# Designs tried in a protein design chat: VH-VL binders against Uncharacterized 76.5 kDa protein in phbC 3'region. Part 7

Target 1, 117 residues: Uncharacterized 76.5 kDa protein in phbC 3'region, of Thiocystis violacea (p45365r139to255)
Amino acid sequence: RILILEQDASHAKKIASLLATIGMETLVVDDPMKILARMQAFRPNLVLMDLYLPGATGSELTTIIRDHDDFYGIPILFLSQEADLDKQLAALKAGGDGFIKKPVSREALIAAVEYRM
Short names: E, the ipSAE of ESMFold2; O, the ipSAE of OpenDDE; V2, 0.75 times the mean of E and O plus 0.25 times the DockQ between their complexes.

## First folded at step 1 (VH-VL)

Design ro8 (framework fv_rolinsatamab)
Fold by ESMFold2-Fast, scan of step 1:
Formats: sequence, C-alpha cells, structure tokens
Structure ro8 (fold): chain C 117 residues (1-117), chain A 123 residues (1-123), chain B 107 residues (1-107)
Amino acid sequence: as target 1 above (117 residues)
Amino acid sequence: EVQLVQSGAEVKKPGSSVKVSCKASGYTFTSYYMHWVRQAPGQGLEWIGEINPSGGRTNYNQKFKDRATLTVDKSTSTAYMELSSLRSEDTAVYYCARDYSLEELFGYYFDYWGQGTLVTVSS
Amino acid sequence: DIQMTQSPSSVSASVGDRVTITCKASQGISSWVAWYQQKPGKSPKLLIYAASSLQSGVPSRFSDSGSGTDFTLTISSLQPEDFATYFCQQANSFPYTFGGGTKVEIK
C-alpha cells in the first residue's frame, strides 16, 4: 500500500496508474495537512512524496511522520524535479530513505518501490 | 535506422485466435516499451496494451485483458500480440508502436510505428 | 476512460491555408497530449507531444496550444503533403485514448 503526495494532480494519477500495473494499492493525498489522518486510516507500507507541496515541504512532512510512534520506521521516498544536491541531501537528512530526481523511467520507479517494500 | 516490421495480413474465423509479430531493428530492443494499437476500417485508434521487453511486464486496456496476450522474444528482437476468441468487430489493422523512452515517467507517446497488419474476421 | 472529442471531423482546404483542429478532453489532462498524422494506407506519424515539443523532422508550420481540457493543432500554411487525417491522444491516464480524427481534404 503506497501513499502518494504529489504537487501535480496529473502526475499523481500517472504514478498511481503505473503502480497499479504491479498490483499495488495507492492513495493520493491532496492536502498535506491531512497526512497523519490519511496514514492512520490507510496504513501504508511506503510514502512517495514530492519535495514541494501546497502549504508544506516534503522535509517538513517527513519530520512530522518520523515524530509519530506508529510511522517512525515507514520508508519515505522523495520524487522531485529538485536538481540541487544540497537540497536533496537536506531532505534525506530530515529522515527520507531515498531520492529520485525527475525525469525517471517507469522501471526505475518500480524497482525503487519494490526494493523498499 | 529504427524500423518495426510486422507480419502479413490474416483472415480468421470467428472464435479462433491470431498472433501478430513485430520485429524491431535499429535500436536497443529492451530500452523501450512496445505498445499495440488497432484501427477498425474507417474508425479511430484504440490502445490495446503495452509490454516492457526487458522484464516482460505488461499492462492492458481492460477491454482487451481477457483476450489479449503480449509477449516478446529478446533473442530475435520481436514483439507479439495474440488476440483470442475473435469476433467480426475485431476486424482491424493492428499496429505495434515504440514508446518514446524508458527514461521518461510522464508522457507516453508513440514515436515509431510498424506498417500495420490487417486482420479480417469473417465466416 | 478519458474521452477525446475532436472537431471538425473533416475540413476542405487549399494549399497556403491556415488549418485549425481542436480536441477536448472529458477531464483535465494538463499538457499531456500528442498529435499524429496519418496518410491513407500508412501508419500514424508522431508530430507533436507534451505542450509543443515538435518531433524531429516535423516542419515548423505545425504547432499546438492548450492545457487542461482544450487543445488545438495549427498548420500555419498548408502544403500538398499535409493532406491527411490528424489524431489527438491523451497521455495522462490508462487506457490511452485518441480523438476521432480530422480529415484534411483538398478543396
């Protein structure tokens, strides 16, 4: 089960459609402020998160997730157009488990997700 | 020179199966998804499904997933589409088409197409 | 499924004319649209993809515009080799869907 936070709704749909081809259940979260409530209800095994979201950064949300007793160890994978290596490293230091820079191939995304399940 | 060469026209009876081949050359076969699209006489284009030649992973249009089977033979750089339980409404030109790039997650476009294979289903 | 409604179904035009073809998606597809040209008895040929990215070898007289649900293909000065059927395609969601086609015929 994969939770998806993407700034672009059409990108979120493409990611969800791709993951469906390998039998994965997904939930797209459109409001970052609802992340903990959605995680509590959905119980994901992995979070795919853009670094830049409406009203919050992926690093901020990662800190919130890592502070929660139920979600401390859940894999968090960043998927973002951010090319600045220092900003990518900052996101990983906030508690992320991986960073994938867009553009990314379908096979590379599937491999990264399968590896962390 | 990128080239996709398909097998010749077929005439089939209702209830039978057809298997169309698509031989690729001029590029690394396993680096691009292959798609199958059909076009009934005088009609528009209809997407059937896709296959990744490297791992063999497939994804189908739900309309076809009970009857269509996509496969590849990496040793000959050939993709295959088999369609079973043929009906008269399956009469169409069937195309193989290469996906733009395995390096792109977003935007699925078909940059090179085979010449098409006419499949006629009649009793 | 996302429906792609293409208009007109046919247009009669002369060499040198400006031709405009429209395509409407039943829901938002951002800029994930492609345009194809098909000549009688031939396979489709990719012209344009993803918000005005022109395919290699395609003349600059072909252009597109639009985002969200409304898209347009424009041929600024029609040439003899442009008489063909044109299709739009949404590249946003499975299954990929195409417009019904617009036949550009000689007047």
Scores: ipSAE 0.016, ipTM 0.635, lowest interface PAE 5.4, mean pLDDT 83

Design ro9 (from ro6 with heavy chain K98R G99E Y100E S101Y Y102S W103Y S105Y; framework fv_rolinsatamab)
Fold by ESMFold2-Fast, scan of step 1:
Parts: sequence; structure tokens; C-alpha cells
Structure ro9 (fold): chain C 117 residues (1-117), chain A 119 residues (1-119), chain B 107 residues (1-107)
Amino acid sequence: as target 1 above (117 residues)
Amino acid sequence: EVQLVQSGAEVKKPGSSVKVSCKASGYTFTSYYMHWVRQAPGQGLEWIGEINPSGGRTNYNQKFKDRATLTVDKSTSTAYMELSSLRSEDTAVYYCAREEYSYGYFDYWGQGTLVTVSS
Amino acid sequence: DIQMTQSPSSVSASVGDRVTITCKASQGISSWVAWYQQKPGKSPKLLIYAASSLQSGVPSRFSDSGSGTDFTLTISSLQPEDFATYFCQQANSFPYTFGGGTKVEIK
């Protein structure tokens, strides 16, 4: 079960569709303020998160998730066009587990998800 | 038993503000999000926004964010919805509704408050 | 915003009939849909949520199905107390949105 935090509806739909080809159940969340509530309801095995969201960064949200007893160990992969090494390092220090480069390819997405599952 | 009891009907003039209350009982007030939903006469339901009574954090439907203000009084287990700059199209029954934490579904609703906006 | 389209807008049926109401989301919402019943002059009442979970105290004649974008509410044997308007709601993303409603009339 994979939770996708992505505000671009077309990108979210593409990612969900690609994951459906390998039998993954997905939940798309476009409001970062609802992340904990959606994770409690959906109980994902992995989170895919855009690194930069309106109103919050992926790093900030990762810190919130990691501070929660139920979600301390859940894999978090960032979807990012970011090339700045310092920003990538900050996301990993917050508790993130890796990156998938945008635009997301089917091969890269499936490989990263299966490796973490 | 869980109950949400709302304030009585209001008649307001265009340009004024209205503040509707919703008193909760029968559960731990701070453990559940409170939502506000309206329904124009004979029409469908429209979500206004939500508030977490514990911290006071709010999320609004963009359509209402400039006019709606959601607040709570934890000491009385009461939620409030204030809507400003009223227009005739704001005539509706306004409901408070409890969300079971995490789901986005409304398991208990107030009885509704009719707000009529007319000159 | 996610658009929720209900059909039909109204239906007239006899007691004992099977009634089916359809709800279509403009984008994928997985199983994040709920169904509500509203009787004239009353607040909505939650019937079913997460496209399969029947709310406590709701009669077993109410059921639902669907995932992704297409969802159905079924009343297997319509009773006089089922005269009401029914609404679907998506809980996938903000703003939460409702279908336009289906009015069920008993003759």
C-alpha cells in the first residue's frame, strides 16, 4: 500500500497508474496538512512524497512523520527535480530513504518501490 | 450519547456577518476534527472547512477562506463558524459535523442552522 | 477540485424494489467514498464509508461497490422509510466534495 503526496493531479495519476500495473494499492493525498490523518486511515507500507509542496517542505513533513510512533520506520521516497546537494542532504537527514528523479520513469519507480517493500 | 447541538436560525442583511455555534457532548471534544458543511435550500452539500479542536489548526475550502473563520472553545466543547460579507447566495442550512479522526467521513451531524440573507 | 457526478437525479420506485445509485469521480479516489442519507428537514446520516464498511445501525439492505472512479449504492429491497435523498462524498483530497444527490421517491 503506497501513499502518494503530490499536488499535481496529472503527476499523481501517472504515478498511481504505473504502480497499479504491479498490483499496488495507492492513495493520493494533495494536502500536506492531512498527511498523518491519511496515514492513520490508509496504513501505507511506503510513502512517495514531492520534496517541495505549497505550505511545507518534504523535509518538514518527513520530520513530523518520523516523530510519530506508528510511522517511525516507514520508507519515505522523495519525488524531486532538485539537484542542489545541500537540499537533498537535508531531506535525508530528516529521515528520508531516497529519491526518484522527475520526470518519473516506470522503470525507476518500480525498481525503487520494490527495493523498499 | 454523542450530540452536536447548534444555535438557532438567523436572518441577516447583505454585507453583515453571522456566527453559528455547535456544542458537542458525549465524547472527548479534542479527539475529533469538526467540519462545517452548508446546503442551500433544495440543493446539494458544500464543504466549508475543518478545525482540529486540540490545536485550533484549520483547513478551508478555497471558496470560503477569505470569509469563513472557524474557532473552538475547549472549555465549553463548542465550535464556531463565522461567515462575513454575507450575500443572498449564502442563504443555506449550515451544519457542523464530526469527523472520525483520519477518515474524512462525518459520523455525527448537528441539526443544522438556517441562515437567511435578505434585505 | 474533484467533481462527483451522481445519477440518476431522481428515481421513483415501489416498496420491495432494488434501487441503484451511481457516483462518478472526475479522478481516482481509490476507496475514499462515503454515502449519506438525508430525509426532508433532517441532517445527513452516514450509511457507508470506504466503499464497503456499513455504518453501525444501518440496515443490511444498503450496500455499495466500486473503486477508483465508479461507485454504486444499492438498496436491495426498498422500504417506506428509505424515502430520502442520497449523497456520495469523496474523502481523498481537499476540498471534500459531494455528489449532487439522488432523490428516491416511494410510490
Scores: ipSAE 0.000, ipTM 0.535, lowest interface PAE 14.5, mean pLDDT 82

## First folded at step 2 (VH-VL; from dv3 with heavy chain S56R, light chain S30R; framework fv_danvilostomig_arm2)

Design dv11 (at its last look DockQ between E and O 0.05; V2 from the best seeds 0.00; counts 0 for: pae E 12.0 > 2, placed apart)
Fold by ESMFold2, look of step 2:
Structure dv11 (fold): chain C 117 residues (1-117), chain A 119 residues (1-119), chain B 109 residues (1-109)
Amino acid sequence: as target 1 above (117 residues)
Amino acid sequence: EVQLVESGGGLVQPGGSLRLSCTASGFTVSSNYMSWVRQAPGKGLEYIGYIYSGGRTAYASWANGRFTISKDNTKNTVDLQMNSLRAEDTAVYYCARDLWGYRYAFDIWGQGTLVTVSS
Amino acid sequence: ALVMTQSPSSLSASVGDRVTITCQASQSIRSYLAWYQQKPGKVPKLLIYAASTLQSGVPSRFSGSGYGTDFTLTISSLQPEDVATYYCQQSYSTPPEYTFGGGTKVEIK
């Protein structure tokens, strides 16, 4: 069970379709402000998090997740176009478990997700 | 300057109680997980428990029921209340801050306070 | 309960040697692993967090690796000031329990 937060809706659908081909259940969250409610309903095993989202950053949402008693331990893998290493490190310091820079191949994304499952 | 200072250690009889206090400087306890860890003389480190934003606590299973962690946001302190003390509770007691309010590591440790349980 | 097994319990090495210390978790702890250095009579000092990230101010001769159950602390070139006991620590357990390995004493021969 993989929760997807991606700023580009068409890319989110591609990620969801790709993960479905390897047997993963996915949920795309279209409103970052609803992330905790969606996590409670969906019970994800991993979160794919874009660094930049409508109305919030992935780092801010990661801090919120890590502050939550029920969700703080869920793996968070960042997937973003952000190339600045200091900003990538800030995401990890906020509580992320990894950072994948876009563009990423189909195979590399699958491997990164499977490694954390 | 970020600092933690424990106090309240000393000699206590078996069955007694003792309250340790940890004072934080340079940051606020209300925005961090704060933990207590102990080390018996010549032994390794042993986790006791933590207190989280909003005052929620969790304890290692061996400590549950005898040890209570609390905080006072106005004094910027975290306390460890220890009850029904036994000889095996003799140790140096440390308070520690979780890195960035998350459970990766303890980045700031106090100097420790010695508790001796003896008749 | 989650058990951290640390090895060796002690070692002696010469200045300049590459030193390796390992920790094994009884179940996956992902990257929730830290390493501490404790010199005699001193408080623990954080060296590495998230398995492989060096804490600020830690010499680059220290490195960490691992994910899941097997973790390694490496000192690439042992120095006299590295004499200490080293502990690993996990914080993944649910309900949250932080547990430490038994420690590795490092001495200069």
Scores: ipSAE 0.006, ipTM 0.553, lowest interface PAE 12.0, mean pLDDT 84
Fold by OpenDDE, look of step 2:
Structure dv11 (fold): chain C 117 residues (1-117), chain A 119 residues (1-119), chain B 109 residues (1-109)
Amino acid sequence: as target 1 above (117 residues)
Amino acid sequence: EVQLVESGGGLVQPGGSLRLSCTASGFTVSSNYMSWVRQAPGKGLEYIGYIYSGGRTAYASWANGRFTISKDNTKNTVDLQMNSLRAEDTAVYYCARDLWGYRYAFDIWGQGTLVTVSS
Amino acid sequence: ALVMTQSPSSLSASVGDRVTITCQASQSIRSYLAWYQQKPGKVPKLLIYAASTLQSGVPSRFSGSGYGTDFTLTISSLQPEDVATYYCQQSYSTPPEYTFGGGTKVEIK
């Protein structure tokens, strides 16, 4: 079970469809501010999120997740167009478990997800 | 039934300290984001601070280290330690739960406890 | 800190009237705005969150709108039990430093 937060709705659907091909159930979260409620209901094994989201940053949401007693251990993979290595590193320091730079191949994304689940 | 009950309010002299406590029932404070809000007599609502489910805290800039929020998981309580109290700190103090756990609204409020700072 | 400017400070209207309260943020808060009702001598009650979502149990005559900096609370048909002070509150700030509007006292003529 994978929770997806993507700034682009069409990309979110593409990612969800891709992961479905390998038997993974997904939930796309449209409102980043509902992430905890959605995690509570969906109980994901991994969170895939963009570094930049509508009204929030992936780093901010990561901090929130890490502060939660039930979800602090859930793997978080960033998937973003952010190319600055210092900003990527800052996201990891916020609690991210990995950073995938867009664009990414189908195989590379699947491998990254499977490796961390 | 879900509810919050504040306690510990009373009369205190300027420069004094006071510790308020908020007891939750129907839910666990350790799994929720909790806040303290105050209201001076005849005035509006003022945010004091926030405590995350994992124990991390944040405060309004005006608090300036005089206020400290903490949790006791065994008692299912949230506390507000107030130091160096001033007359302008006189208010009803409310504890409240964040509706969605972050960045939404306060859906559950306690009845409030009155703190009066006066010589 | 984000400043919430609420208007008017007070108003008086007749039963059945349409009542509008506005709240302006000093900067964009997206949709992270809540409205509360506080009746005399009572604690605040959540009416609306996320700018326009009605809290469970709140009468449908209450509605909220807005995005960015300008927000509105509307009571489509004012009732006697609606006499109260209403507050807006932003929840956009990070780290959390939520701020309330100054309040609007609503009375019946």
Scores: ipSAE 0.017, ipTM 0.680, lowest interface PAE 5.8, mean pLDDT 91
ESMFold2 (binder alone), look of step 2: mean pLDDT 89; pTM 0.906

## First folded at step 4 (VH-VL)

Design da12 (from da7 with heavy chain W100S; framework fv_daxdilimab; at its last look DockQ between E and O 0.08; V2 from the best seeds 0.00; counts 0 for: pae E 11.8 > 2, placed apart)
Fold by OpenDDE, look of step 4:
Structure da12 (fold): chain C 117 residues (1-117), chain A 119 residues (1-119), chain B 110 residues (1-110)
Amino acid sequence: as target 1 above (117 residues)
Amino acid sequence: QVQLQQSGAEVKKPGASVKVSCKASGYTFTNYGISWVRQAPGQGLEWMGWISTYNGDTNYAQKLQGRVTMTIDTSTSTAYMELRSLRSDDTAVYYCARDSGYKYYFDYWGRGTLVTVSS
Amino acid sequence: QSALTQPASVSGSPGQSITISCTGTSSDVGSYNLVSWYQQHPGKAPKLMIYDVSKRPSGVSNRFSGSKSGNTASLTISGLQAEDEADYYCSSYAGSSTYVFGGGTKVTVL
């Protein structure tokens, strides 16, 4: 079970479709502020999270997730076009477990997900 | 319209317990959490804790740990806040507020419940 | 947990702009863009005026705006009106699924 936090509906759909090919159930969340509620209901094994979201950053949400007793151990992979290594490092320091470059390729996605689940 | 209907005023003796209710309507109860906030006379707002309406998970303010219990009844869309071992400085208006689906703000508030603790 | 720091009172004349500061720490205001502001008239429940630092709920006047820099969030009320006289409280997510409120600011319209 994989939760996808992505504002771009088209990209989210693509990711969900790719994950379906390997038997993964997905839930797309378009509102960053609903992340905990959705995680409580869906109970994901992994979170795919855009680094930059409307009104929030992936780093901020990651910090919030890590502060939650039920979710602190769930892998979080950032989806981003961010090329700045310092910014990537900052996001990882916030509790992220890795990056997947956007647009997400099938090979990159499957490799990243299988490695962490 | 969204409404949070709270129970009536309470008068309690020190050492007693009080349980305030908050009935929600106008929205899907389990889609939004409930926070409790109190305000002593002439003072500011104090966050007491929140509860998930999905699974009943709670988190309380540190200063109230051990004295407060928040619960829900999804069948009646009602949240409850019990405060035990009451003392005079617990005298306050107690508000329930909708915790906008874990958005970390309170967009709708009850009218408040006055709890007076006096010997 | 310590309350966020607000000035006790702020005053202005009708039509003026006033600003209320809300100072926290790197563990709350400084860490998250999850600051909200509430207006409270005497004998009434608080009303949400700003959320997520600068977002305005439907029905709230565009005279109210919010911002943040470092560990300090600010609420600005432009075109001050008599009805704006009230207490204002800031709030922030404070980590570990907790919230913190400011001490409140009394706004007086002269």
Scores: ipSAE 0.015, ipTM 0.674, lowest interface PAE 7.2, mean pLDDT 91
Fold by ESMFold2, look of step 4:
Structure da12 (fold): chain C 117 residues (1-117), chain A 119 residues (1-119), chain B 110 residues (1-110)
Amino acid sequence: as target 1 above (117 residues)
Amino acid sequence: QVQLQQSGAEVKKPGASVKVSCKASGYTFTNYGISWVRQAPGQGLEWMGWISTYNGDTNYAQKLQGRVTMTIDTSTSTAYMELRSLRSDDTAVYYCARDSGYKYYFDYWGRGTLVTVSS
Amino acid sequence: QSALTQPASVSGSPGQSITISCTGTSSDVGSYNLVSWYQQHPGKAPKLMIYDVSKRPSGVSNRFSGSKSGNTASLTISGLQAEDEADYYCSSYAGSSTYVFGGGTKVTVL
């Protein structure tokens, strides 16, 4: 089960559809401020998250997840257009487990998700 | 020390409702969901449903849907389970249990509340 | 959704090992490594003994171990003691944020 946080709703649906083809259940979170409630209800095995979201950054949400007693160990994979390597590294230092720069091939996304599950 | 303190035993007539409380202490209430599990005399455990203590989202066992309501009060760290339209086969001990989020098990349990439904 | 099948009773002598089976389906035990076991003494609340098929919570004796093969999970109690006499329930995640319990097994120490 994969929780998806993506600013662009059409891209989020494409990601969800792609992951569904390999048997993954997904939930797209439309409000980043509801992330803890959605995680309690959905109980994801992995969070796929853009670095830049409406009203929050992926790094801020990562901190929230990592501070939670029961969610702190869930893998967080960033998927973002951010090309600056220093900003990519800063996201990983905030607690992310990997970073994939958009655009990403379907094969590369699948491999990255499967490796971290 | 994690504790779940439940309300006292209840005696009800068929058709009535019962509301059982479960007060949590020793941990951050909003970090863990609450499941309710019941056990009829001499019988096994039956999962009734779950409530998120963060926002009140619920998921009920299908056979109880329409008759059960689970709620929370974060200001008192208390979960509630209300069962309506009681029948004699609802006689049971009702437990609340801390649901471990994504780990899918019940690590701390209340002592149980006996609800007896008789005419 | 189906209840998990457990034997009604299992008995053993002090010091022996016993095993309790918990048979589900491909929709629960077979699909997820999210099986737990609970011990319940008469008049008491259940106590978590095993989670995630084989993991022990802190404070649970290493005489208790769990495993799974296909649609069947197992709880093994080694070095059986009088205090182990209780009812034991398995539980499994059953998809869609739901849970199922087994019918319970009474363990008797002879």
Scores: ipSAE 0.007, ipTM 0.599, lowest interface PAE 11.8, mean pLDDT 85
ESMFold2 (binder alone), look of step 4: mean pLDDT 92; pTM 0.935

Design da13 (from da7 with heavy chain W100S Y102W; framework fv_daxdilimab; at its last look DockQ between E and O 0.10; V2 from the best seeds 0.00; counts 0 for: pae E 13.0 > 2, placed apart)
Fold by ESMFold2, look of step 4:
Structure da13 (fold): chain C 117 residues (1-117), chain A 119 residues (1-119), chain B 110 residues (1-110)
Amino acid sequence: as target 1 above (117 residues)
Amino acid sequence: QVQLQQSGAEVKKPGASVKVSCKASGYTFTNYGISWVRQAPGQGLEWMGWISTYNGDTNYAQKLQGRVTMTIDTSTSTAYMELRSLRSDDTAVYYCARDSGWKYYFDYWGRGTLVTVSS
Amino acid sequence: QSALTQPASVSGSPGQSITISCTGTSSDVGSYNLVSWYQQHPGKAPKLMIYDVSKRPSGVSNRFSGSKSGNTASLTISGLQAEDEADYYCSSYAGSSTYVFGGGTKVTVL
């Protein structure tokens, strides 16, 4: 079960449909301010998160998740166009478990998700 | 020490409404949702709905849609459940329970609030 | 009507093992491995005994175990004791942020 935070609705839909082909249930969250509510309701096994979201960064949301007693251990995989290594490192220091730079192949995305589940 | 303290018993007439409170202590209120579960006399448990303590988002059991409203007050760590248009078959004990997110269960329960609906 | 089917009652003698079934559908018990079990003594709130099908919270005796096969979950109580006499409810996540309960099983210790 995978929660997806992605500002581009078309890309979020592609990711969701791809993961569905390997039997995964997904939820796309379009409002980052709803992340804890959506996690409480959906109870994901993994979070796919962009670094750049309306009103928040992925690093800020990661800090919130890692401070939560029940969600702190859920794998967080960043999926972003960000190429700057210092910004990628900052996301990992906030508590992310990995970083995938867009664009990403179907095979690479599936492998990264399955490895962390 | 996690505690969910519920408001006292209520007696109501058909057509009225009731609002039950659930005050949380011993943990960070906004980190866990609250589910409401009721139990009619001699009957089983019925899940009524859930509310996020982070932002107030709700999800109600389909059977109760339109009659129930759940709210929160994060400044007092309190959740509320209001049931409207009461019928005699709404007579039940109403529980609040901490809805554990990634563990998918209800780990702490209030002691329950008896609501009796009678003429 | 309950979405999850449990027997109305199960009985056993002290020291025996008993098993309570909880049958759902492919849309709940069959899909999520997110079954929990609750013990309720008369006049008391329910107490969590098993979560995630088979896991025990701290403070719950290892005499309580859970399992699942297909659309049916099971709670087994081994070494049955008088204090185990209570009502037992299964619950399952049913998708879309919803939960369902079984109708409950009265356990009697003879």
Scores: ipSAE 0.008, ipTM 0.584, lowest interface PAE 13.0, mean pLDDT 84
Fold by OpenDDE, look of step 4:
Structure da13 (fold): chain C 117 residues (1-117), chain A 119 residues (1-119), chain B 110 residues (1-110)
Amino acid sequence: as target 1 above (117 residues)
Amino acid sequence: QVQLQQSGAEVKKPGASVKVSCKASGYTFTNYGISWVRQAPGQGLEWMGWISTYNGDTNYAQKLQGRVTMTIDTSTSTAYMELRSLRSDDTAVYYCARDSGWKYYFDYWGRGTLVTVSS
Amino acid sequence: QSALTQPASVSGSPGQSITISCTGTSSDVGSYNLVSWYQQHPGKAPKLMIYDVSKRPSGVSNRFSGSKSGNTASLTISGLQAEDEADYYCSSYAGSSTYVFGGGTKVTVL
């Protein structure tokens, strides 16, 4: 099960559809304020997270997730158009397990997800 | 600076409803939720519920389910809390607070609105 | 959503350090590092003093510190001053987008 946080609803849908083709159940979370509640209910094995979200950054949410006793070990892959390496590294330092820069191929995204699940 | 301006004191009869407003300013309204917390005279703080300013989702304290409704008006950056079927033990100062949402704390508070329920 | 347990009162002399405990359960304090503390003077709205167990908002004195062990969070006030006399409330995320408050602790400066 994969939790998806993407500020662009259409992109989220595309990602969800892609992952569905490989048998992955997905939940798109559009409200960052609900991240922990959604994680509790959905119990994802991996989180795909945009670096930039409505009113929040992926880094901020990652910090919150890592502070949760049940979710500190859940892999978090950033999926973002952010090209600045320093900003990418900052996200990883916040607790991200990987950074996938968009655009990314289907194969590359699937490989990244399967590798970390 | 961040400010939460609440409506004035209310006096209500048992069985009536009250609607308290909370106008936010000094920040992007939709970046933070709003929580409502009440405090009966001489008592502690009681969380009532919160509303997401992003999509309007709400979560209410279980004991208030069915009696409370929280809403927002993004065009005016105002949150509203309606409490129905008022009874004497609803007498309290009602606070709105900026809810950091994903950070889950209340960093700014309104000055409170006294709601008195008496026959 | 049972209230978090705080001592009713704690007192100390100026300059002393005092600690307020906040005991929850594995469903709130024990599960999340999302404990916050609020100071409330009479007739005033609460003020955030600590968030995320141990972080201080800007403008809050470094005399205030927070910690957590197991299901119990603690607020420590060092170098106690007269202005610290107030009620203090802990709060925690309690899952499912809900919160719970402690019963409050009255701090008296002797």
Scores: ipSAE 0.283, ipTM 0.820, lowest interface PAE 1.7, mean pLDDT 94
ESMFold2 (binder alone), look of step 4: mean pLDDT 92; pTM 0.935

